# Miniprotein binders against q5jf28, part 17

Target 1, 318 residues: q5jf28
Amino acid sequence: MERERLIKTVEAILRGAGYRVARLDLKGSCFDLVASRLFLLLFIKATVNIDTITEEQAEDLKRLAKFFKASPLIVGLRSKSGELEEGVVYERFGIYALRPETLYDALLNNELPAVFAERGGLYVRINGELLRELREKHGYSVNELAQLLGVSRKSLLNYERGEQAVSLDVAIQLEEIFDEALAEPIDILRAKVEADLNVKPETPLEREVFERLKKLGLGLVKVKKAPFNAISTEDDIRLLTGIDERKTRSTIKRAEMVAEVGRIVNSGGVFILEKTKAEVVSEVPLIPKESLEEVKDADELIELIDKLKKEIKEKLFS

## First folded at step 9 (miniprotein)

Design s18
Fold by ESMFold2-Fast, scan of step 9:
Structure s18 (fold): chain B 318 residues (1-318), chain A 102 residues (1-102)
Amino acid sequence: as target 1 above (318 residues)
Amino acid sequence: SPEELEKKIEELERKAEELAEEIFKLLEEAYRLGDPEAIEKVMELIYRAMFLLFRVEYLAEELRKKGDPELLKKAEELLREAEKLIEEARKRLEEVKKRLEK
């Protein structure tokens, strides 16, 4: 109930800010929403309590963000320490986490957060070079300003060098003393993350399909917590690739999700099954793995996908 | 009093439900125009209003749990903001309809 409301709230914020949005209803997924606007792409995990996100989900989220040159984001309401504060950025497994209100302010009020939570405190990174300029222009020595702020001389020098964040209280005092904005905003919409894209397939069927796709010249990025099993890539070709033993209700739902996600990330979709009749679900072809033997390279696979999509449309109009 | 608080929460929930119904009517009308670019601004206003209504629902539940009068005040402010956005969306949708008729 609370989770559903949170996801709807985040979707409404994104759409209200002019983003194109695709939503997933998939338990255990590393993301619940993907959103694009202009050159920005966001993969968002919405969870009431940010501590419930698993390390496995976080790794897949960072992997998708790295591959698509997107920003990962967690939107939530609580942690084990209590309610998240508006305007404060938290962190979970190297991913920014924040309240829906903070996202709203960033997207609709052009107000990026500057405060981050770390080990029981609230902190702000400041423009150290500007701090030094203001200190010198106002005639304060390092010792005088440090004493006024209640910090050590060494801490003040570290602030001016950009090597140490200040406490929220010190940030407030600095802006009051100098009457200028010193806080560095946290660009939550352009977060840079690191992830290992070289993950091995886990099941016998996945291993077989990966080998067949590699033979066609496709590179593969394995994911576990998404409606697809891999991203297949070759130059400008990108396919959100599902792998299943047979067509089930779950397969159909995931194919529908792949179609929606693909529209946002400008990628095609395909499901490769051990046993199936060739068919199309929401513009996503479901093909038997034996069909991969009928194509010579990645270009021919794309031609097969396009042919199947065209054939189903012709049936609808004739 | 607890009785007065419960009555005010019920009034918030009733008004939020009425505004949600107006939002769904506006969405249906905008969608039927079949011109995504022409309705882009209208849709943005509708989704902003929807966000505020979801926030009102959350605050109403928190208010029922904690009894904090500041939550009531905040929820009432958000309801008024949502109502204004819905009114603006309706006016802009009518302007779009008139432009497309020409």
Scores: ipSAE 0.131, ipTM 0.626, lowest interface PAE 4.8, mean pLDDT 87

Design s19
Fold by ESMFold2-Fast, scan of step 9:
Structure s19 (fold): chain B 318 residues (1-318), chain A 102 residues (1-102)
Amino acid sequence: as target 1 above (318 residues)
Amino acid sequence: SPEELEKKIEELERKAEELAEEIFKLLEEAYRLGDPEAIEKVALLIYRAMFLLFRVEYLAEELRKKGDPELLKKAEELLREAEKLIEEARKRLEEVKKRLEK
């Protein structure tokens, strides 16, 4: 189907551009791919119709992006209004949305998009200072250029001050008049988003585990639409933290995903369960919540995790 | 328009030919010279070929919706060629890797 093809296509674009990529196969997740190259980190939600992303998914995606200092992106093909246009940036819940071709051009052709969709129209931000310099060098008064473009004097002044975007038609006219690139690119790879990192746990088990981790000195960032329930952090410590009542097939699959994501975002992983025997899945320990009472601080928790990984590995290879 | 769609097919055909030529040239060089860097380059180019495959698939779907059977036939031919090229390139890349790891 289209969704599977889309995700494989986005992964191919990222890998073809030299990114390290982890892909998630998790229904309802706020991201499907996480990718890293040099100092860039991208969290990507791939959806055929960009209108299917929920507000909850968007908030979690922005939360992860803000915490990891990453850029969130939606990659899709359609909206309720029809097919997305190549080279055009759309927006849902404060997140840039674009076609795979637009991502390809940005990553492999070093060609950032400049056109964005807003209120049923297509618009371009322009370099206002350069516009003013070109206008003066070509001998146009503000009124003369405004008349040529079919805009008001006030609009032209706002363009020159960088306070107003121009329509795509005006942007084309400006390039024809001056024979210069005036469009400001949209830096989709370094998008900055706002999100509240202080979200409360929702289940009784999550509340209990969060309180225990806080007593160890760990800060917590709650997420719902991911293979983990929280990011636990203190100084250099960063753990993708899963919370379940018991070990299930879902727990194992999510632990495997946590291991893959952790490698890309340079974070460890741990699953805290109501009742379990200590175990390791893909380098991710599964420990009972009672183990949190055996340690006095975050450093001792990391020591426990490392000890468990070593002991279980030695047993498996003995 | 049909003219724009035909132009897109021609552009994708040209790109497929260029990618195939570069991939197989690098694979032959890697096999003969044992160059690990050529292997890495081929892997990147195969991913770029997979993106081209996606473009052809999407174009074919557009053509099915518009009911242009002649352009659809050309797109489907290009789709088959792109799929075969990627499969052959992957198979050949694995053969070269096995040889160099010995």
Scores: ipSAE 0.263, ipTM 0.690, lowest interface PAE 3.4, mean pLDDT 87

Design s2
Fold by ESMFold2-Fast, scan of step 9:
Structure s2 (fold): chain B 318 residues (1-318), chain A 102 residues (1-102)
Amino acid sequence: as target 1 above (318 residues)
Amino acid sequence: SPEELEKKIEELERKAEELSEEIFKLLEEAYRLGDPEAIEKVAELIYRAMFLLFRVEYLAEELRKKGDPELLKKAEELLREAEKLIEEARKRLEEVKKRLEK
């Protein structure tokens, strides 16, 4: 109930801010929502307790974000340390984690967070150069301001050099003393992450399919915790690629999810099955692995996908 | 008393549920029109109201745990803001409907 309410809340925030949104209902997925607006693309994992996200899910989320030039984000309510605080940015495996209220303020009130949690404390990055200018303008020596703030001379110099974040208490004192905004906002909507895009297939079927797609000239980005197994790419071609041994209800559900995600990330979809009759689910073709032997390159594969989509559409409307 | 607090929380949840029903009706009506302008004009207001109602539900749960009167006051303020957004959404939807029904 709590998880469902959280996901609905996040979706409402995104849609209220004018984002196009696709939601996944897939257990163990590295993301639950993908959202786009203008030049922004977000992959969001919604989880009540942020500590439940696994390193494997986090790596896949960062992989998707890096490939699509998107920002990954975790939205949650608590951690092992208790309830997450509104306006505070947390971190899990290199991904920003925050409350729905914090996302709401960022998207609908144009108010980015500035406070981050680290090692049991709350901290703020400040404009160190502006701090030094204000200190000098107001006639404070380094020692005088350090004494007023209750910090060491060395800490104050580090603050002014931009080498050390200040505690929340110090940040509040500084803004009271100088009556100026010193806090640097955290751009949670344009976070860039590092991820290894060269992950090897694990199952025998995946290895066979990956090998064939590579021979067709496609680059591949493997993911495990998503409704697809890989992103296949060549020039302007982008395919969310599913791989299954046979058609099941799970395959159909995942194909439907791939169609919705594809619309948000401007990518096509295809499912490659060891044994199947060629068909189309929500504009995502399901084709037998043997069909890959009948095409000579990536362009012919796209032609086959487009042909199948067109044939099904004509059949429905004729 | 604990019984009076529970009654106030139940009333808060009842009001939130009624407003949620209004939201879904307005959203369905906007989508039925099939007009991109109707969806655009109404959707932002509706989804902002939905977020506020979801916050009310979270505050109601916290209020049960802590009994803090400030949480009740905050929830009531969010309900009033949600009501204003819903009424504005309804007004905009009627304007679109009049434009289309000529």
Scores: ipSAE 0.052, ipTM 0.566, lowest interface PAE 5.8, mean pLDDT 86

Design s20
Fold by ESMFold2-Fast, scan of step 9:
Structure s20 (fold): chain B 318 residues (1-318), chain A 102 residues (1-102)
Amino acid sequence: as target 1 above (318 residues)
Amino acid sequence: SPEELEKKIEELERKAEELAEEIFKLLEEAYRLGDPEAIEKVAMLIYRAMFLLFRVEYLAEELRKKGDPELLKKAEELLREAEKLIEEARKRLEEVKKRLEK
């Protein structure tokens, strides 16, 4: 499939650049890949057509990026307007979207994109202060340069003030006239996003579990489009928290994904179920919700998780 | 002709598949060594070659749709680049093997 090929391509780019990568196989997830290297952390949604991303997925992706101080990215091939262009940054719901080739250039050639698509056109942000210096050095008045570029005086002044992006055609003309790099690169690897981290649980079970975790002193960030339902946090404690009514094949698969993601984002995992016998899947404990009534604070919950993980390890290496 | 174009695309896809098998074998050898240096340096080159092979597959599909001979030329260039990366990976893997023998 085209989607499968795209995801494999993005994973190859990240691993080729030295990133540690976890891949998810979860329909409807807000991200498909999470990758880390040194101080960089990326949450990536890979989709053939960038317009298929929903606002709900985008909001969850931004929540995860904000919480983990990571950059969200969409990698795709086309939009309703046709094929995406290499070297061009697009936008969906406040998230940068780009082709695999653009990501490859950024990570392996240290070549960040500078062109972005907006309102049906292509634009470039330029160094306005440098533009003014070059204009004055070459003896052009504001009106003279504006006429040469085919733009208004007001537009040129806005360019020099850094208040307006130039069209791609104008950016090319400026670099030809001055023989200097004026384009400002778009730092797609360090994008900062805003998101509301205060979200309410939706199901009766989620409400019960959230209330109990809050009583233990844990802060909670709810997500809907991920292999976990919430991130539970207190001081140095960070748990990718799954909530389910019973153990199913889906529960096991999501626990395995939580283990993989947790390794990349340096977080533990736990699944809280309506009714189950305590067990461990891929180092992620599955515990009954009633066990939350037996612990008095976040520290005791972590002790329970660590005890369960240790018990299964001892059985495997007996 | 359609038959000539199809044969060229099939040959392109065959070469890409052979290189993909070589990539798999090299990556398997690197992981078998369990050496962090081999895994890091060799795997990075292998994944870069893998990206180029995925691009070749995409261009082969576009070539079937459009019949543009420049797409064939581009795909062949990417194949050659992938071959160079695979050879560099093989060279580095052999250097690591020699070091571990001591």
Scores: ipSAE 0.262, ipTM 0.668, lowest interface PAE 3.2, mean pLDDT 87

Design s21
Fold by ESMFold2-Fast, scan of step 9:
Structure s21 (fold): chain B 318 residues (1-318), chain A 102 residues (1-102)
Amino acid sequence: as target 1 above (318 residues)
Amino acid sequence: SPEELEKKIEELERKAEELAEEIFKLLEEAYRLGDPEAIEKVAYLIYRAMFLLFRVEYLAEELRKKGDPELLKKAEELLREAEKLIEEARKRLEEVKKRLEK
């Protein structure tokens, strides 16, 4: 399957570039890979056709990226218009989308892309101040250079002020005229996104758990398309928080994914269930909702989580 | 003919799948060795072959939709290029392994 090969390729590129990587096998998730290297953190959605990404997935991906101060990326191969082009950055719901070749060049060749697709055309942002300096140094008036490029005087002034991107054809002409690199690279690895972190819980159980965690002093960021339902925070504490009615095979699988993701994003994990016996899956505690009523604040909850993890380890080795 | 074209598409897809399996095996082997600088050059050839296979897969899908024989020709050319890159990668990986054994 093409999607499987795409994900494996992206994972290989990241690992080859020295990133620590966790991969999710979760249908409908807003991300498939999370990768960390030094202070860089990437949440990546891999999809063969970038048009299949839903607005809901994109919004959750941006929430995760904003919360963790990470860069969201979509890696794909095509759109409704055909194949994505190497070296070109596309956009879906405010998220950069690019080919695995473009990611490879950025991470392993130290070559950031500079061309972006917009409104059916290809464009480049240029160093407008440098353009003006080169124009003046070569003795061109604004009108003379505009005429050579086939653009209006107003457009050229906007280029020099950094207020307007040039077409790819104009960028090529400028490089030929001045024999100088004018293109501004697009820093796809440090993209900043806007997202609403104050999303309401949807199910009755989620509402009850959120209200209780909030009373304990924890801040909450709700997500829908991930192996967890929320990120719970207090000071330096971060918990990837799952919520289920009961323990199922899906719960166990998602707890395992939470452990892997948590390792990369330096966060703990916990699953809160309507009714169950306390236990631990891959170092992620599963606790009954009633246990939240027995602790008085976030510190006691963390103590409970740590105690459960320790008790399970002791039983395994006794 | 439509029947003959479908057989050619199936053969193209089969060969692409076989090469994809070979590519991931070679890449895993390349990174398992302890010389990152020498191995990186071999990995480059493997990545190039991977990228060509994505193009082949796209062309096969377009060929199925449009029936344009030029798409088949292009897909076959890219597949042959991928095969050459993988053979060169295999050769260089074997040379690296022999050096490291010494």
Scores: ipSAE 0.670, ipTM 0.873, lowest interface PAE 1.4, mean pLDDT 88

Design s22
Fold by ESMFold2-Fast, scan of step 9:
Structure s22 (fold): chain B 318 residues (1-318), chain A 102 residues (1-102)
Amino acid sequence: as target 1 above (318 residues)
Amino acid sequence: SPEELEKKIEELERKAEELAEEIFKLLEEAYRLGDPEAIEKVAELIWRAMFLLFRVEYLAEELRKKGDPELLKKAEELLREAEKLIEEARKRLEEVKKRLEK
């Protein structure tokens, strides 16, 4: 399956499950789709081979997920080890990776995956307390059940404490012995990730813009692999913030993407440029860097953004 | 035989292509109504059907490579499911139209 077909497939799954979706066509981006439904928010990177994802992309994806309280997800078809298996969760830089079929089952059949791949094997986390209860109910000693499963006594005790996952073969044997579902589903839709939100700006222009925004009282979360350079935040204010030297075709396309992403994540957008006339692209204002010196605080910046959006609208209709 | 398998694959591809055309028409009709909330359920069904057609296309290619009869059976099941979703989308779209006509 080619990358374009993969992305279209993932989009179809999400929309079929009732998600609102925004798609990005941005090379090197840490995500290709963002999707929202009720209280769930997903940032998805779609790639044919999951090993092509860089550590920088993974870190940015986790930053976005952490900031927006969203789940990051990689959807792919293969790794260097071969084709990914349906119903199996893989991991890349701390992010779950899975096939489109696995996502389909989770979203449309309410069937979360339970099997994960690690070090060339397939494993399942089980409900250790329930395992212990069933073992005792059926009259098995720790040694007896360990012998039946072909595992050590120590491993069985670790299973019951929830400290060790079982192999897929052991999980199958347990279901056969007890006739009960012991597998713990992997909640791929509510994954919690760790990320450092205090990343430094890299370019001279980014440093200047960040300092000016900080002086207005805005906190900043820098990202590199997205259609915006930072998320500017203060209380209820959230702005997907782009930074460019000048207006280019890339700037316009990224502003359009920021508008679409912003609608899904309930955030405004703005582009700060070294040199530009104030204008609006798809409801995203493009303003010169010097305009940041004309406002006193974050509230005045939002007022400026709203004023610019209104002025352009009225100019088009008068 | 290889000739019989090829004919079955061609029939799968033809049916999937016809259903894709129906999906496109339904999406266009839903979009023309201009009521995002009212068409949400219709759009969900349409996109679910589109996903199944993408899977049928993938299975048809795999069937051509491997000749596995189970792939044919699975592709046929997905086609039937897509047909049902398209039919339900059409019914719900008519319900939306009736609500809006008044």
Scores: ipSAE 0.066, ipTM 0.582, lowest interface PAE 5.7, mean pLDDT 87

Design s23
Fold by ESMFold2-Fast, scan of step 9:
Structure s23 (fold): chain B 318 residues (1-318), chain A 102 residues (1-102)
Amino acid sequence: as target 1 above (318 residues)
Amino acid sequence: SPEELEKKIEELERKAEELAEEIFKLLEEAYRLGDPEAIEKVAELIFRAMFLLFRVEYLAEELRKKGDPELLKKAEELLREAEKLIEEARKRLEEVKKRLEK
């Protein structure tokens, strides 16, 4: 499968570059990989055709990236316009999209891309001040350089003022004329995104659980397209929080994913169910919502989580 | 162009040879010295080899579209070599892990 191969390739690139990686196998998720190295944290959506990403997935990806101070990335192979080009950065719903080869060059060769795609062509942001200095040093007037590049005088002035990106053709010509690097690299590994973290819960059960967690002093960031329903937070407490009506195979699988993701983003996990016996899956406790009434604050919730982990571990290894 | 594709295949062949040398050198040293860090390094290099496999497969697909039989055969040969490298490296990595457990 083309999608499976793509995800494995991206994971291989990240691990080869020294990143710790957790992979998700969850249909419809806003991310497929989360990776950390040093001070960098990446949430990655891998999809063969970048146009298949929904706005809902993109918004959740940006919420996760904003909350964890991480960079969101889309890695793909094609769009409606055809195959994506190596070294070119595309955009989908405000998120950078690029080929696995481009990610490889950034992570393993320290070669950030500089070319980006916009409707109608390929463009490069340049250091306009340096362009002006090089033009003057080489004795070109504005009109003379504009004629050499095949652009208008107004466009050249806009380039020098940093008000307009140049076409890829113009960027190549400038490099040939001046024999200097003018292109501004695109820092795809430290992308900042905007997202609204104040999304309301949607289901009756989610509303009940959110209300109970808020009474414990926890802040909540709702997500829809992830193995968890919310991130619960207070000071140093970070919990990837799942909410389900009952324990299913899906619940177990998502709890396993939450454990893996939590290790990468340095967060705990918990699943809150309408009705269940207390248990632990891959160090992620599954507790009935009524248990939230048994604790006074976030610290006691953490104590309950730790207690359950120890009790279940002792039973499994006794 | 066919010239560009041929150059890409040559580049991937060179990288595959370099990775093979590094992987097997580290595996032999890890087996001899019992170094747990070497296991992680070898795993990373195996993942790099998997990335080369992906690039070769992509090139093979492009060559099928363009109908160049000679370059396609060259890409298919490199694909087989990369698959063998990954399989052999994974097998030896498992042997190294088993040795370090003793």
Scores: ipSAE 0.000, ipTM 0.312, lowest interface PAE 13.8, mean pLDDT 83

Design s24
Fold by ESMFold2-Fast, scan of step 9:
Structure s24 (fold): chain B 318 residues (1-318), chain A 102 residues (1-102)
Amino acid sequence: as target 1 above (318 residues)
Amino acid sequence: SPEELEKKIEELERKAEELAEEIFKLLEEAYRLGDPEAIEKVAELIYMAMFLLFRVEYLAEELRKKGDPELLKKAEELLREAEKLIEEARKRLEEVKKRLEK
């Protein structure tokens, strides 16, 4: 149950820092928490051992982050090498990974990390322009400072050009020599990632639904490891779109999650099923795929969704 | 003996689980009070205790794998530190409640 405590801790840190948070209880999901505050949006995967995240989960997490202009983040406690260190940023498949203590410091103490782990060592990116300026002001030649640091001339020049990070030991030496903050903080809350948003649907039902939604003028971003199968978008319309053959307990649970996630990311939700009676679960309509043939464009789909949601409210307050 | 070690590991895990429940209840209560300045220090103590429990859990799992008694000693020390932080947080939270009632 270590994973449960980790997720609850991350949720507590986010809420304590003033974020609105939605939590998912979905096995295999690419994220466990989505959090919003002002203009910041975070998709967070919580995993005790960061090495257990799959490439498929990481790619979907990056897709969601890219689409929503959000930052993806992994919060964990260990790797195959042992405990993660506080204040150190790790990486998995191009995504920052860090301890809950590091997240706490960033959000509640306004202290961003500066140290990152790479190739079995600890490194710091430094302000290369400031390094050059300080070296020149203190009268050190490139060779003289390189000798003091125990590094090559080529390495020092690369540091000053911002082309190479320094080891943690070198970063400490530089602070001692110049008595100035040279370390560049790692902006873990505004990480930009690259991902392919043009992933094709995999099942026959997904292909049918995607084709119909595209004919309605909606763009589609396919995801696999989330409570929805795609994000449908057109102008200001955004729908977290679930696709299932049948209504199951899983369908209901995922619809509830879609409602919560949608609130945080300012998106509607809909589930499209092979065959079902139209109904609403937690403000998320479940409609048969044939209903897509009744609507002419994205606006009519939104009208259908709003109509179904209204029917539930009228029934509750009658 | 292996039986004695396993009992001590189970005792650590039980105490850590009990403290984790207390921690989340206290934190929820602290934020519910709605006084950010008074809550800040109490919340800090609670978060510190949460972080120590992750270390205790890690050491308990390592102890189960390796059987090194020094890991047990370290885990017990961290657990006691977490208990002290929670107790201090509880006292501070009661002081905040008394101030807000007036």
Scores: ipSAE 0.627, ipTM 0.863, lowest interface PAE 1.6, mean pLDDT 88

Design s25
Fold by ESMFold2-Fast, scan of step 9:
Structure s25 (fold): chain B 318 residues (1-318), chain A 102 residues (1-102)
Amino acid sequence: as target 1 above (318 residues)
Amino acid sequence: SPEELEKKIEELERKAEELAEEIFKLLEEAYRLGDPEAIEKVAELIYYAMFLLFRVEYLAEELRKKGDPELLKKAEELLREAEKLIEEARKRLEEVKKRLEK
């Protein structure tokens, strides 16, 4: 109940802010929503307790974000330490985590958060150059301002160099002393993440399909916690690629999800099966792995995919 | 503080009333003028109303835990009115879309 309300709320915030949104109903997925607006792309994991996210889910989320040049985001309500605070950015496995109210303020009020939680405290990154200018303008020496703030000389110098965040209390004191905004906003919508895109296939079928796709000239990014098994890529070509031994109800549902996600991330979709008759589910072709032998390169694979999709359209309008 | 919680609920109530007025005005305009941009804006405002509903639900849950019966009743009333508004707006939006589709 609580999880469903959270996801609906996040979707409502994104759509209210003009984002195109696709929602996934896939247990264990590394993301629940993907949203785009202009040049911004967000992969969002919504979870009531941010501590329930696994390291494997986080790594896959970061891989998708890195590949698509998107921002990964966790939206939740609490952690093991209690309720998350509005306006505060938390971190889980290198991914920003925040409340729906914080996301709302960023998207609809143009108010980015500036406070982040670390090791049980609240901190603010400040404009160090501006701090130094204000200190000098008001005639304070480094030692004098450090004493007023109750911090060391070295800490104050690190603040002015932008090398150390201040505690929330110090940030408040600085605003009181100088009557000027010093807080640097945290751009949660353009987060940079690091991830290893060279993850090996694990099953025999995945290894076989990867090898065949690589022979066509496609690069591959493996994921585990998504409705697809890999992203196949070559210059302008991007395919959300599913791999299954046979067609099941799960295969069909995941193909439908791939179609919806692909629309948001501007990527095609395809499912490669051990053996099946070629068919199309929600604009996503399901083809037997032997069909990869019928094409000589990535361009011909795209032509095959487009041909199958067109045959379905012509049948509908004949 | 208790004063800040009361102001927050009053602010949400005010926003809900203004939003309801705007949604139904735009729905009537979209129907009469056949403006697809107005339809899109109504959909966005309905999602905004759903977000306000979530905020009210969260405040109501906190008030139940902390025991402010007067403020809780006000929040629960706002919750019921917001749910009714969203459902009515969604139904009318679908009707307008179907009519303009023809």
Scores: ipSAE 0.000, ipTM 0.330, lowest interface PAE 10.6, mean pLDDT 84

